# Ledger of designs, part 2: VHH binders against Inositol oxygenase (Miox)

Target 1, 258 residues: Inositol oxygenase (Miox), of Mus musculus (Mouse) (q9qxn5)
Amino acid sequence: FRNYTSGPLLDRVFTTYKLMHTHQTVDFVSRKRIQYGSFSYKKMTIMEAVGMLDDLVDESDPDVDFPNSFHAFQTAEGIRKAHPDKDWFHLVGLLHDLGKIMALWGEPQWAVVGDTFPVGCRPQASVVFCDSTFQDNPDLQDPRYSTELGMYQPHCGLENVLMSWGHDEYLYQMMKFNKFSLPSEAFYMIRFHSFYPWHTGGDYRQLCSQQDLDMLPWVQEFNKFDLYTKCPDLPDVESLRPYYQGLIDKYCPGTLSW

## First folded at step 4 (VHH)

Design s20 (from c1 with A35T; framework vhh_gocatamig_d2)
Fold by ESMFold2-Fast, scan of step 4:
Structure s20 (fold): chain B 258 residues (1-258), chain A 117 residues (1-117)
Amino acid sequence: as target 1 above (258 residues)
Amino acid sequence: EVQLVESGGGLVQPGGSLTLSCAASGFTFSSNALTWYRQAPGKKRELVAGITSGGSTVYMDSVKGRFTISRDNAKNSVYLQMNSLRAEDTAVYYCAAKLYSWDTEYWGQGTLVTVSS
């Protein structure tokens, strides 16, 4: 089971997950989907959004040594070296954490960062700090939401699951709203890259469809390059800008609605 | 087939009140959120108000304290009570539903609200 059991930042990480697991309810997530669903907070390009990442700290990450924009380029470059023929996948590396900009608009960290989980059903064992962080969540006292399947049908598919609100779901919806021309694998990886209880912990199989089983290897491949396994080498961002601008122009050009 | 039908629009003087209604069909109303958007001529659609299945509400800043969204699950209807109307509230008002899959956004045909003397 994936858990943060040691380190100088343990108290901060635990507090973020305690707040997340207390306040992320079916109703809360539904409210956030309404709040952000018109994408009227800002008009800006992808590169402008990448620049904004440097203004925030991820309180769910115990390893916070370098600017977030550098890690975005580092993730993209790692994918580029491993998959030189899949330029759309290089761009996924650059994009994957852009939803974290919600924190700059006043959203609390527990509603932006960290591992995601399905709301509307009983949390499974591999959810980080599962045994010590859900006691105050009112959905666990609701018979509609406190069983293994909760509000869901068996094998309904993760596309039909209401995930805790954070940068994954926000960015996925933003990309769909702005009609990014990326393949379905890219949207899927963005949406579920922080769903560690599923792709790493092996939980929530009862909610999965055949599509989810087929997509699991793609999410696992992306995770090899995720910021949780980040390299300390700093990229020359300025030398990389023309390449990634070309990908942006191909898949998600111009001024976008956030 | 998902269908949303708005009603209640009309001409009203500044400071007046109006109630909009939206009748929904073709999905499980009680389990989904409903929203009101508006669009003035030459402007983009903007979110006015929303209500979750549990009754939590969201409002745009300019209508807070003046507009109230509510729902009636027995009638598959959502309402927008508009008080202290201003000329800048003049727009076509749309009822919308984004089911939790987010694959498709459903919109009504709209109802015109004109605030003028």
Scores: ipSAE 0.412, ipTM 0.778, lowest interface PAE 2.9, mean pLDDT 88

Design s22 (from c1 with A35G; framework vhh_gocatamig_d2)
Fold by ESMFold2-Fast, scan of step 4:
Formats: C-alpha cells, sequence, structure tokens
Structure s22 (fold): chain B 258 residues (1-258), chain A 117 residues (1-117)
C-alpha cells in the first residue's frame, strides 16, 4: 500500500516535485541526453541492475520495509498472471524502474524519480502540484516555452516531445542503444509509464498523434500493475529467478551498456 | 540533406593546442545540440564534449580543463579548442548533431588529430 500522510513523507514528496519543476528545463533535458547518450557509466547484466535497485533511496516514495527489487518482481508477476501468453510484457514489469539506478551515479532525485511532463511548453493542470511548483522555472518566462504548444507543433506526436529527464526516458534510450528485441509496445510503455498527466489526467492531447491514441490503452494496462505494496506475503524471488533469467536471455541477454 | 563538415585536424606535439571546427547545414542549427566524439584505433567512439542549444556544456573527465566546446549560431558552426594535448588524445574526431531523438544523430566524416613528437 502507498503510505502517503500529511507529515514528513508528504513534505519530502512535495520538495522533490518543487525541485523537479524548478530545474527541468529544455536546456537541462538536452544536457542530460548528451551526458547519458553514450551509455558508458557501467557494464552489467539486467539481474545485476535489479540488485542495484536495493541500494537506491527513492525520495518520491520511500519504503524501508520492502526491497526495491521486490517491487520489480511483484509488478512482473502481476502482469504474468493477467497476461500469461505475453512473456515480453512480464519482462517489462521487471525492467520498468531500472533507470532509477542513475541516482547511484550522482543524479539528484528530481532528475530520476516521479511523474514526468513535457518541457518546452506550459505545464497543464493535472501535472502533480502544478499550481505551486513551477513559479521558479526559467522556461516559463521564455516566450518560446510559455504557451500551450510552446516549442511544439499541434499533434506532433509524443515521440517528438522532449519529456522531463528521469528513469523513463533514460531506460527507453538505454534499451534502444542495447537493441533489446522487445516489441514496440514495450518500449512505449517504458518511455511513458510515468507520464501520469497524459495517460491518467487526460492532458496534453494537443501534442498527441494517432500513434499515441493507439498506444494509450497499453500504457494504462501497464500502470494497473505498477503498484507499490507492503504485504506480509512477499514474492519468492529465488523460485522466480530462473523464469525471468530465461526472459532476459531471450530479449536482452548478456552484459549491457548503461 | 544534413551535412556536418569537420576541419582543423593535424599533427601536433605533446602540450600543444589545436582548434577543430564543424560547419553544419540542412537543419535548424540554433535549436539543436551538437557534440564532439573521438575514436582511437581499436576503440569505441566516445563523447569528448557536447553543447546544448542554450549553451550548457558537457565534457568527459579526461579533457575537463583542457578542452572547450563553443558554438556560433550565426555561422552554423561548433568548435573544439584543445589545449595541453597528450598522446592519448590521438584519434579521429567526429562532429555530431543531436536532434529531438538521440537515435537520429547525424555524423561528420571525421578529422584526424595526431599528438606525437
Amino acid sequence: as target 1 above (258 residues)
Amino acid sequence: EVQLVESGGGLVQPGGSLTLSCAASGFTFSSNALGWYRQAPGKKRELVAGITSGGSTVYMDSVKGRFTISRDNAKNSVYLQMNSLRAEDTAVYYCAAKLYSWDTEYWGQGTLVTVSS
């Protein structure tokens, strides 16, 4: 269960979004794409990356009672039960948060975790804390970036939108660089699973193409399983390891560039 | 047609300096990020320096303080000023343009930099 209260946890979440919405600019996102685009930080397997998640502190949703790697296995198992014949989709559940390892390489939390949004245009109402977190973002004082469309053309497609930098965009780019053999739906889900203002809030329709309308049900289906839970019955990771190693060997084998 | 044309490569002594230039055409230069990559024999291409449309820069650790990337939007050009050159800087240097998607990067033909006595 998500454990949001009006106390210190909520204050930390708000602080993370205030920093994110202040510092995620067109220039910042462009800089991060350059910084990470050669994937030279680490050479490791998927299972090694899953293990690294347990060293991560997620200030947008911390949980000291539940290892972060267990959330990956729980999400994957939820998908497996609902979609037993789509083994690639089971793997998406295991992979979806691996981009969060950027925090172990010195990235601040506001550049790794949380809900994403398009930079380069005026934020829409369903962006989390929208009314109280963007006032210090310099792009909103720039005429190029402060209108509804900003730097974008109507219906340009989300593939042509510069999204705030975080684990979604990083992992999507990493998977493309390493030539994962997953279907296009998998890449799309990974890229946009944290774009809650669009897939849940119904905002940013003016930026969407027909492809985005067609892909929306897939992103919504994935997000049903992306739940942070604290349960007495944890998944038996040891018994699941051979199954997920088989999927890794099929779709993204060996030592990868991160 | 997107074109990136590098110039300024050559032979230089250790401790010397060299300026690389990249002339770009076929896209909206001022709105795009550009970078310099290098590739030594038997090695993979690596990012040396990058510059965003807003002028923010990125450098690989081994060139920080020695190399400076800059851009001139009026001339559609990006530059790499290389100071205190070392033997390990010997490589073919490539200019690259980064568009909205990094996987649509465009590359120049490269210019050879040799640091030797």
Scores: ipSAE 0.412, ipTM 0.756, lowest interface PAE 2.9, mean pLDDT 88

Design s23 (from c1 with T52S; framework vhh_gocatamig_d2)
Fold by ESMFold2-Fast, scan of step 4:
Structure s23 (fold): chain B 258 residues (1-258), chain A 117 residues (1-117)
Amino acid sequence: as target 1 above (258 residues)
Amino acid sequence: EVQLVESGGGLVQPGGSLTLSCAASGFTFSSNALAWYRQAPGKKRELVAGISSGGSTVYMDSVKGRFTISRDNAKNSVYLQMNSLRAEDTAVYYCAAKLYSWDTEYWGQGTLVTVSS
């Protein structure tokens, strides 16, 4: 569960979640999956995409006064220190927020950033601002989508769940389309790292398969670095670039379709 | 198992109309999104139009106002009504079904549309 408290920043964060929880419907998510599914917005390398993060403001998170690309390197370096033998996991830290570049292509913040949740079923209590942000969502008036399971079968697995549209789902689909040679744990971390109601809140267990239970500790491990790496110590990005270029060349080389 | 079969392609004059149909089988049609893509020789395959399970639509900018995608859940079919056809619309048109994840995406064999006088 992510908490935001007091001040002008809270108003901005609340407004983003109110818009998100109002407009993220089964129809909206399905339409976005079609819109982005040809990956025809841009052709560029991972390092070019990392550079584009510096043009973004994340309205759902507290600001720190250094570029977003530095956060990507800080997250990656934190993982590298804790898991030196898992080079694929270092790369996950660099990649995890690249889907946020959708904001540069005209996507509103509520369709890019912030905590995710399953569409097509009743929101559970740990969804941020749950009690005050869903009342205008038309799916909650639809009997197909307003029950605990909604459109889903019990224990169907998160692989078969429609998550709210944002950088998690977009980047996951992009990585699959471009055939990244990362392990299943990496794809799981990318797809569900913003699914705080599940991995932190303990909700949505009725939708989970055994694979989801097995992967939960990995997503929680990644989350430690995503939440706690935002410190003022600036990485020497230029000295780190050759190392991460080597990982990119190993797992997701060359010019990719976004 | 999953099959998508396109029909309705052909030769049409500039300014003319054509209706493409895609018959789907092997999955729960009413709960899944469907899309039309096209590919001209020497060009990449591009999204033309898509329709969600609930009927919400998306179109590429160059076909907005000219093309209409629709679905008939009773017939397990998706349609692309193409009006005011232009030479640049000449391509092989593909029907695609996107299930809950991209790794379960299925494609038809394609149907050729030629716009020429």
Scores: ipSAE 0.011, ipTM 0.499, lowest interface PAE 8.8, mean pLDDT 87

Design s25 (from c1 with K98R; framework vhh_gocatamig_d2)
Fold by ESMFold2-Fast, scan of step 4:
Structure s25 (fold): chain B 258 residues (1-258), chain A 117 residues (1-117)
Amino acid sequence: as target 1 above (258 residues)
Amino acid sequence: EVQLVESGGGLVQPGGSLTLSCAASGFTFSSNALAWYRQAPGKKRELVAGITSGGSTVYMDSVKGRFTISRDNAKNSVYLQMNSLRAEDTAVYYCAARLYSWDTEYWGQGTLVTVSS
């Protein structure tokens, strides 16, 4: 479980979550799903998108030391060492934060980065800053959205839940639209890797189906590699490029719609 | 069984107007977002306009000020009022519903709009 402590970085992180928890409503998420659902913002390759990550600062992350593209390669290489026979999983590590490029298209940080949560129901205790950031969210005054289940049926499955809008959901939809040939576990990990209140905090079990229980170990395994970014040894990106280009050519080749 | 049925397409002269209608059934209309997409020959299908359950709207830049999307929850219908039509608006127009899950997307059969003399 994550605790934020002190300093200017904490103030920035808190401000991002206060804005996120104020403005991420059922209506807001629905509008963003419509806005991005045609994938007409840019045409580019995966490697071009990886390069664009270096133009971004993740204002929700207290542990930023290195360029974002290097984090992508570090995460991919960590998975590669632990799971050498699962090349699709290596690629998941490279891809996982590419949805953050929405920030370069004018999306505010609170609609791109940070921990995700279900909209349309009462936030649960492990949502970061839960006790101090939701007061101005209009959905919490709406009887449809202010109960434990809110608008959802018990055990409806996370696939039927409206998650707060951010890089997770955007990238998942982008991968589906472009028909990536990755296994279902890859799509699921990308979609829910920032859902820390569930996979780490143990909340929202009332919304989970059997599929979600079966997929939880995959998301937890991925999370082990996403959490360490402070290694002083930077990856030799130039030497790694041919390997990852091979995976891209196998699973998501060419110019893609973003 | 989810169904979306479009109507109102046709031939119109440049500067003219058309109203497209989409009748929806098989889901809770008032709780879901609806959108209009279009596809011209040889081109990608693109979003024209969308409307949320709360009534918030989204428009493609080239139709802002000319097209208006609206919904009638009592009639389970969504509408696209198209004014000041241009030759480049010629396309098949599709009604779409995106339910809570992205794995569930429903499309109508489309209605042809031709803007020419």
Scores: ipSAE 0.132, ipTM 0.622, lowest interface PAE 6.3, mean pLDDT 88

Design s26 (from c1 with K98H; framework vhh_gocatamig_d2)
Fold by ESMFold2-Fast, scan of step 4:
Structure s26 (fold): chain B 258 residues (1-258), chain A 117 residues (1-117)
Amino acid sequence: as target 1 above (258 residues)
Amino acid sequence: EVQLVESGGGLVQPGGSLTLSCAASGFTFSSNALAWYRQAPGKKRELVAGITSGGSTVYMDSVKGRFTISRDNAKNSVYLQMNSLRAEDTAVYYCAAHLYSWDTEYWGQGTLVTVSS
């Protein structure tokens, strides 16, 4: 479990979530979907994107002190060891945080990193810092968005929910735009891996469809590796490149639109 | 069922103005975002301007201060007012409607804008 109890790291994490919970509104997220939806910021390969992650510091993560690219390879290798027969799942581990490169294009950290939540309805209790970070969010003053269901119908399904804008939703849309040949489970893991209030906190069940219930174990399985492979032993990235290049060539080859 | 019909394109001199209109039907207009895209000969289709259901706007850098996007929910219409037109604005302009699922988008047929002397 992640610990947000004390120290200089807590101050940074809290500030990021306060800004996120203040500024992530229905209107903000809708605008970001339009802004990024043509994927015209950069042309590059997956390995080039992995390399760019090293220029970033994740202000929302209290327990990581190594380069983001190394975390990507550690996550991928952890999955590979546990699920050697599911090569697409190994690749999901490498890809999962690539959306964080938005920070290099001028996005503030609060619109890139951290736990996600549904906009357009009242935040539920397991959202991180929920009781102290939403006071200045204008959607909470709007009758359309300030109730438990807000703008949503009961059991509408997470695919019909507008999630706060960050690396999860951006990468999911990018993968679809570039026609990645991964299975549907992979797209679901990428889209909702930071939705901790749901897959770990048990909240937002009133928005979930049967599809979401079926996919929950997959997201929880991925979460084991995203959380528990953050050890100080760094992978030999160069020795791993041929294997992961083979997976990239299989599922998402060449120069992609970001 | 969903239809987007653009109008207002034409030939205009550099420095001139033009207003594009897009009439939408077959979905709940007031709840969804709409955007204008353009595609010049030999170029990729690019976002020009977008407007959310709440009225927030986004513009590409080269049109900021010159183009204005607006919507009229009573008429199910979105507009693009283009001022100080330049030769590089020459393109086919497309109206698009964006639902909550970004991949569920609907496109019009396009309207040609030519800026030349």
Scores: ipSAE 0.427, ipTM 0.771, lowest interface PAE 3.0, mean pLDDT 88

Design s27 (from c1 with K98Q; framework vhh_gocatamig_d2)
Fold by ESMFold2-Fast, scan of step 4:
Formats: C-alpha cells, sequence, structure tokens
Structure s27 (fold): chain B 258 residues (1-258), chain A 117 residues (1-117)
C-alpha cells in the first residue's frame, strides 16, 4: 500500500505538480506564448517530430522499453478502429503529444506534461493536488487572479481562457501558425485534451460557452484512446507509415515551423 | 477598434542607436502583452522582443544585450531601444498586441529601419 500511495513515483508526480502550480502564472504563460509564438526553434515534418518523441525517454530509466512514438501510433490506431470514417480524427491521435518536444529544447517537465488548468483565476477543487500545491503561486495573492472568475468574464468560452503552458497549448498554437487544414474539433481536442479538471472533473463551468458544451463529448471521446496500457499490443509502425503519411500530406504537409 | 501605431523608424549608421515607439488604443493596455517583430526584404516575419503585462521580457538571441523593450502603461505605449545597430537589423518593424483573453494577435502597419550599408 505504501509503495502505491507514497512510493517514489507518487513523490515524483507530486513534485512535478507542486512546481507546475507554483510557477504557472499569468505572466509565465504570457511569456511562453511570446517565446514560442514565432515558431523559429526548428523546421521539420510531422514524421520527423514523431521520431523526436523517442528522444524524450529518460536515459537513466532502463525499465522503459516502449518508445513514445509507439504510443502515438497506438492512440491513432485505436481511433481509426472506432471511427474509420473520420480520417482527420486518426491524425489527431498521432499528433496529440508532439508538443512534448519542448522538453528537448530545455523546458522543464512541469512546463510540458501533465494536467492543465486556467491561469488568472482561482484553481478549482478537481485540479490535481489543489489543496496542497498552489500556496507559493504569487497569482493567488493578486486580487486580479484570486477570485472564481479572476480576469475572465462569465461564460467567456475556453477559447478566451489562458491555459497553463504545456504541450496542449504549444501544439495548438503551432497548428494554427502552420495553417493545418484539420476541422475545428481537431484543434479543440488538441488544446484541451489535458484539461482533466474540466472534461473529467466537471469544474470551470462558469468559464464555458455553448461551444464548450457542444465540444465536450469530442474531448471525452478522444480521451478514451489517450490512455497508456501495459498490454504488449505493439503496432507495426513501418506498415502504418504510408497510411499516416497520406493523412499528413492531406492535412499538414511538408516542412513545418516549430 | 484595436489600433497600434509605430513611430521612430529611420536611417541610421552602423553602430548607431534608434528608439521605436508604439502607441496602442482600443484594449486594456496594462493587462496585455506587447511585442516587436521585424521583416527584412525577402525574409519571414520574426520576433525581436516581447514584454508581458507583468514586465517580463523575451528577446531574439541576435539582439540580446543590444535591444531593450519597455512599456509605459500610463501612456499606453511600448518602446524598443536599439543600440549597436548592424546592417542585418534593416527591416520593417511591427508592433503587436497579444490579447490572451481574446486569443487574438493585432498588428500595426510597421515602421522602416534602415542601417546604412
Amino acid sequence: as target 1 above (258 residues)
Amino acid sequence: EVQLVESGGGLVQPGGSLTLSCAASGFTFSSNALAWYRQAPGKKRELVAGITSGGSTVYMDSVKGRFTISRDNAKNSVYLQMNSLRAEDTAVYYCAAQLYSWDTEYWGQGTLVTVSS
């Protein structure tokens, strides 16, 4: 029990969220949006970016034997089986974690991975470790950001909310900058798939518009496939390459700005 | 209507200095981020410097130590102090406002900076 509830893995997860909830301020997120918003870090194709996901394996962890690219293809294939008629949705599965490449450019884990939350307003109860991780965040001492609505208007819509900086928001901005030809549902799912306090926890309803209520089932559907499994159901990534290259060529072709 | 008006551009000698100004209206200036971008002939637009509502700054590597961005909330203005100018700094400089509450970026019309050959 102790190994499950207070083991080294739980301590690492808590430490990541403590750092995230301490340092993700309105100012920090605004600065990161400026820093990355010119998309001048790298020029590469989607398949090159998928390959870079494998470089995110901790070199000191000999027990991790499955590359991150495998999980991207597994997520995509799961969606493909459930929604064979929605090829754009298959591609969303392949793309969803590509924003994690920021970790290769020096971003700490707390600014790349994990559950997201709105900055600029008081965190709600379903935010991970909410009661014990925000006390050192300076925004909670700022009258502009420490109320239920904070800097936001009631029902302003999640599209008008400043989310904590991570792979969700980065990839969403990258896709917009490069003018991906995916439907609005794809952009929305990428942007909010890690917003667990909302789509799973049921919080932040006061910030939601009718569009967010309409999009919620899509985010929840995607999230069914975004779960890591220990099952050794290994996709033949080489056999899948032509199919996904075809989708890339259709929706986000060529060399992109990251 | 959101409006950004740049001024201060001109012709300068290499090694010289120039200050760009951007006057903003139509939004709550003090709560939003401002940035300077530039576009040289035949090149893509690139970020030069940015400043958040809290005063945190971001700079392109090639201008660090030479350029300084600042803001004056009372005057709804953002400034770019450019020192040790080089021929490669020749570009049209654009002021931009990133309204995170709107998820929208607004641009001025630009001001030309020419560093003498």
Scores: ipSAE 0.500, ipTM 0.798, lowest interface PAE 2.3, mean pLDDT 87

Design s28 (from c1 with K98M; framework vhh_gocatamig_d2)
Fold by ESMFold2-Fast, scan of step 4:
Structure s28 (fold): chain B 258 residues (1-258), chain A 117 residues (1-117)
Amino acid sequence: as target 1 above (258 residues)
Amino acid sequence: EVQLVESGGGLVQPGGSLTLSCAASGFTFSSNALAWYRQAPGKKRELVAGITSGGSTVYMDSVKGRFTISRDNAKNSVYLQMNSLRAEDTAVYYCAAMLYSWDTEYWGQGTLVTVSS
């Protein structure tokens, strides 16, 4: 479990989760799926998007703020060291937080950053601040959405679960829309890397299919590198640029639709 | 088994109006979002309007105030009322159903709207 009870930014982190857990409803997530599904906000390359994220602070992060581009390269380099022969996995590290760009288009932080959870069913205990942040969510007063399974069938699969709207789902859909030539494991890790209540907390097993059980080890492996404490080195971005540009050219070249 | 059937397209003069209809079957209509997309010659498909199961709406900027999306759950239908039509609204209009998984969205065959004098 992540420790959210102490740190220099506790009040900001709590406020972000209170707003997230209050406003992320089935209706809200459905509206965001429609809003972003045409990918018409910007035309830009991956490297342009990486650079643009330096203008953002992750309000859900309890640690001292760190430039998002540095985190992207740091995560990618950590994966590269551990998995030198899986170049597509190196690129996943660079890409994983690019969905946070939504905040530059006026999206509130609680709809961009932080740990994700399924909407449309009762939140489970490992959801961060679960006991103190959901009281004002109108879906919890709706009998369709306030039970353990809520709107879902047992073992329906996470692909059929409506996750809270954030950078995970947005980036996954963006990558699919632009036809990235990455393996299925890459798409899955991007989609669920912030679903900490599941891959770390062990909750929501009742929604999981065999595919999700098979993919869990990949998400857990990625998570080792996504934490700031696992990769303390400050990357020399300029020296790394040619290597990652080569991967971008291989898997997701040119000007993309965001 | 999901099927979407559009109707209501046609030729109209600038400033005119048309109502598009989409009849849906094969899924729980009342629980899902529906959207209208369009594709003009030589262009990619773009979102025109969408409506959630709860009735919240989304519109592209160029149609705000001119187009209205609505749904009738009893008839399993979604509608697009188009007013003050312009030449740039000329396109094939597609109805889409958006299920839980984005990968499982379904499309109709489209209906042609031509705005010309």
Scores: ipSAE 0.512, ipTM 0.795, lowest interface PAE 2.0, mean pLDDT 88

Design s3 (from c1 with S31D; framework vhh_gocatamig_d2)
Fold by ESMFold2-Fast, scan of step 4:
Structure s3 (fold): chain B 258 residues (1-258), chain A 117 residues (1-117)
Amino acid sequence: as target 1 above (258 residues)
Amino acid sequence: EVQLVESGGGLVQPGGSLTLSCAASGFTFSDNALAWYRQAPGKKRELVAGITSGGSTVYMDSVKGRFTISRDNAKNSVYLQMNSLRAEDTAVYYCAAKLYSWDTEYWGQGTLVTVSS
């Protein structure tokens, strides 16, 4: 179970999750998928988007407040050391939090950051602060959405599940729209890296297909670097730019639609 | 088979009104979101308005206060009421269904709206 029971900024983290769990409904997520689905907010390169992350602090993260671009490079470098032969995976580390730029376009933090969960069904126990943050969510008063399966069929597959709106789903859709030439594992890891109740908590197995069981080890592998590389030691970002620019040029070149 | 059929387009003078309709079939209409997009000559297709299964709406900034999207689940139809039409609203208008269950979207063939004097 992932609960933030100690540490500075706990009140801020709790408030973010209370707002998230109150307002992330089937209707809200559906509306956001429409709103962002044209990718007309900005045209820019990956490196420009990485730079924009420095204007944001992740209010759901209690551990360290340092520039998000440095976390992106730290995550990418951690993966590069462990998987030197999988250059696409190095790039996943750099890309994984780029969806957080939605906060610069007026999106509230509770709709951008933090652990994700399926809307349209009853939240399971490992959802962060589950016992104290969902009581005001109107979907839990709706018979369609308040049972274990809710609106879903058993083993429907996570690809057919409506996840809470945040940087995971936004970035996944953005990468698809712009036709990134990354393998399917990269898209899957980006889409579900914040789905901690599933890949770490072991919940929501009733929604999973065989594809999800096969992909779980990839998401867990990525998660080691997303958590492990959060430290105050800053990478020399400027020395790393040529390497990552080469990967960007290979997999997602030029000016992209965000 | 999913189908979307638009109607209601035509020629209208600036300041006039039109109502576009989109009749949908082949999916559970009440469970899914619908949207209107438009494409003017030489321009990219853009979102005009959208409506969720629960009735929440989104609008392009330039049409807020002038256009209203609505749905009739009994008739499997979505509507776009367009008021105070301007020359820049001239475009082919497309109906789209946003099906969450399959991460898919379906498009109609479009209906032309021309705003000129």
Scores: ipSAE 0.423, ipTM 0.784, lowest interface PAE 3.3, mean pLDDT 89

Design s30 (from c1 with L99Y; framework vhh_gocatamig_d2)
Fold by ESMFold2-Fast, scan of step 4:
Structure s30 (fold): chain B 258 residues (1-258), chain A 117 residues (1-117)
Amino acid sequence: as target 1 above (258 residues)
Amino acid sequence: EVQLVESGGGLVQPGGSLTLSCAASGFTFSSNALAWYRQAPGKKRELVAGITSGGSTVYMDSVKGRFTISRDNAKNSVYLQMNSLRAEDTAVYYCAAKYYSWDTEYWGQGTLVTVSS
């Protein structure tokens, strides 16, 4: 049993989402995109970043079974078994949560972890705790941002949507800045893997383009491996390092800008 | 066509002041975030200050309390008021506009600031 649904842990998860849904505004996300957009916080390799994951606790996760770096290798190995011919996809599993290192640089958890949602428009029903967490968000009092489409055009595409600031968008931008040689599917899965209201909840279809409909099966496939309950085997991290170092050397080598 | 045109750079003595201006055209200025970056010879470009559409600001630690970023939506302009200038502030200063889309970032040509005695 890896699920901890006790009251204190559930209260922590709710508190993280209440803070997230209160403070993630168009203005806040725009500020964070400026703050992080030059990637000048640290220079380090992918394996150094993987090691840093063990120094943080994801307060949005009700499951706290083992170090976060183990989850990265577990996710990667699950993908490797299902898709042995797609080595770039194995690497996506290792990389997907590396944006969480922002928490070590002083970012509050509500600006790093958890399910993402579009800012600049009215939240849809499948957003976690939607009924009880958005009341204090000032954007919902702004007529520009409080309608179904808000600031967006119908079917504008998720690439043109301002998502709540977190590890998804940060890592996506970091990978683009450092010119990772991964296919477009890899970048897309990283960017939207926490957008559960869309890929699992079926909401926000009015913002989606044909590209998003075409990419949805890839995000859903990735999500199968990102769930703790589907991958209970703990990885032998040290035995796996040479394999994943080879993938890093192929797709995103050396010292990177974070 | 999007354009950002910087002005106000020049030579100043240590402890002096300069105001940089950036005039923008070709986009909805009031809805965009604007930022000032700088690059000294042999160094990487770094964020100096940023301002969101709502007026929230971001500053690098070494300029906090000395530099002030502001915007004037009626004039489509963003400003960087630089006080108590130091030799290490010597750089080419760039104005940048950021759209909410990840792929849309516009840069000006830069303006040189030299702090020397």
Scores: ipSAE 0.303, ipTM 0.709, lowest interface PAE 4.3, mean pLDDT 87

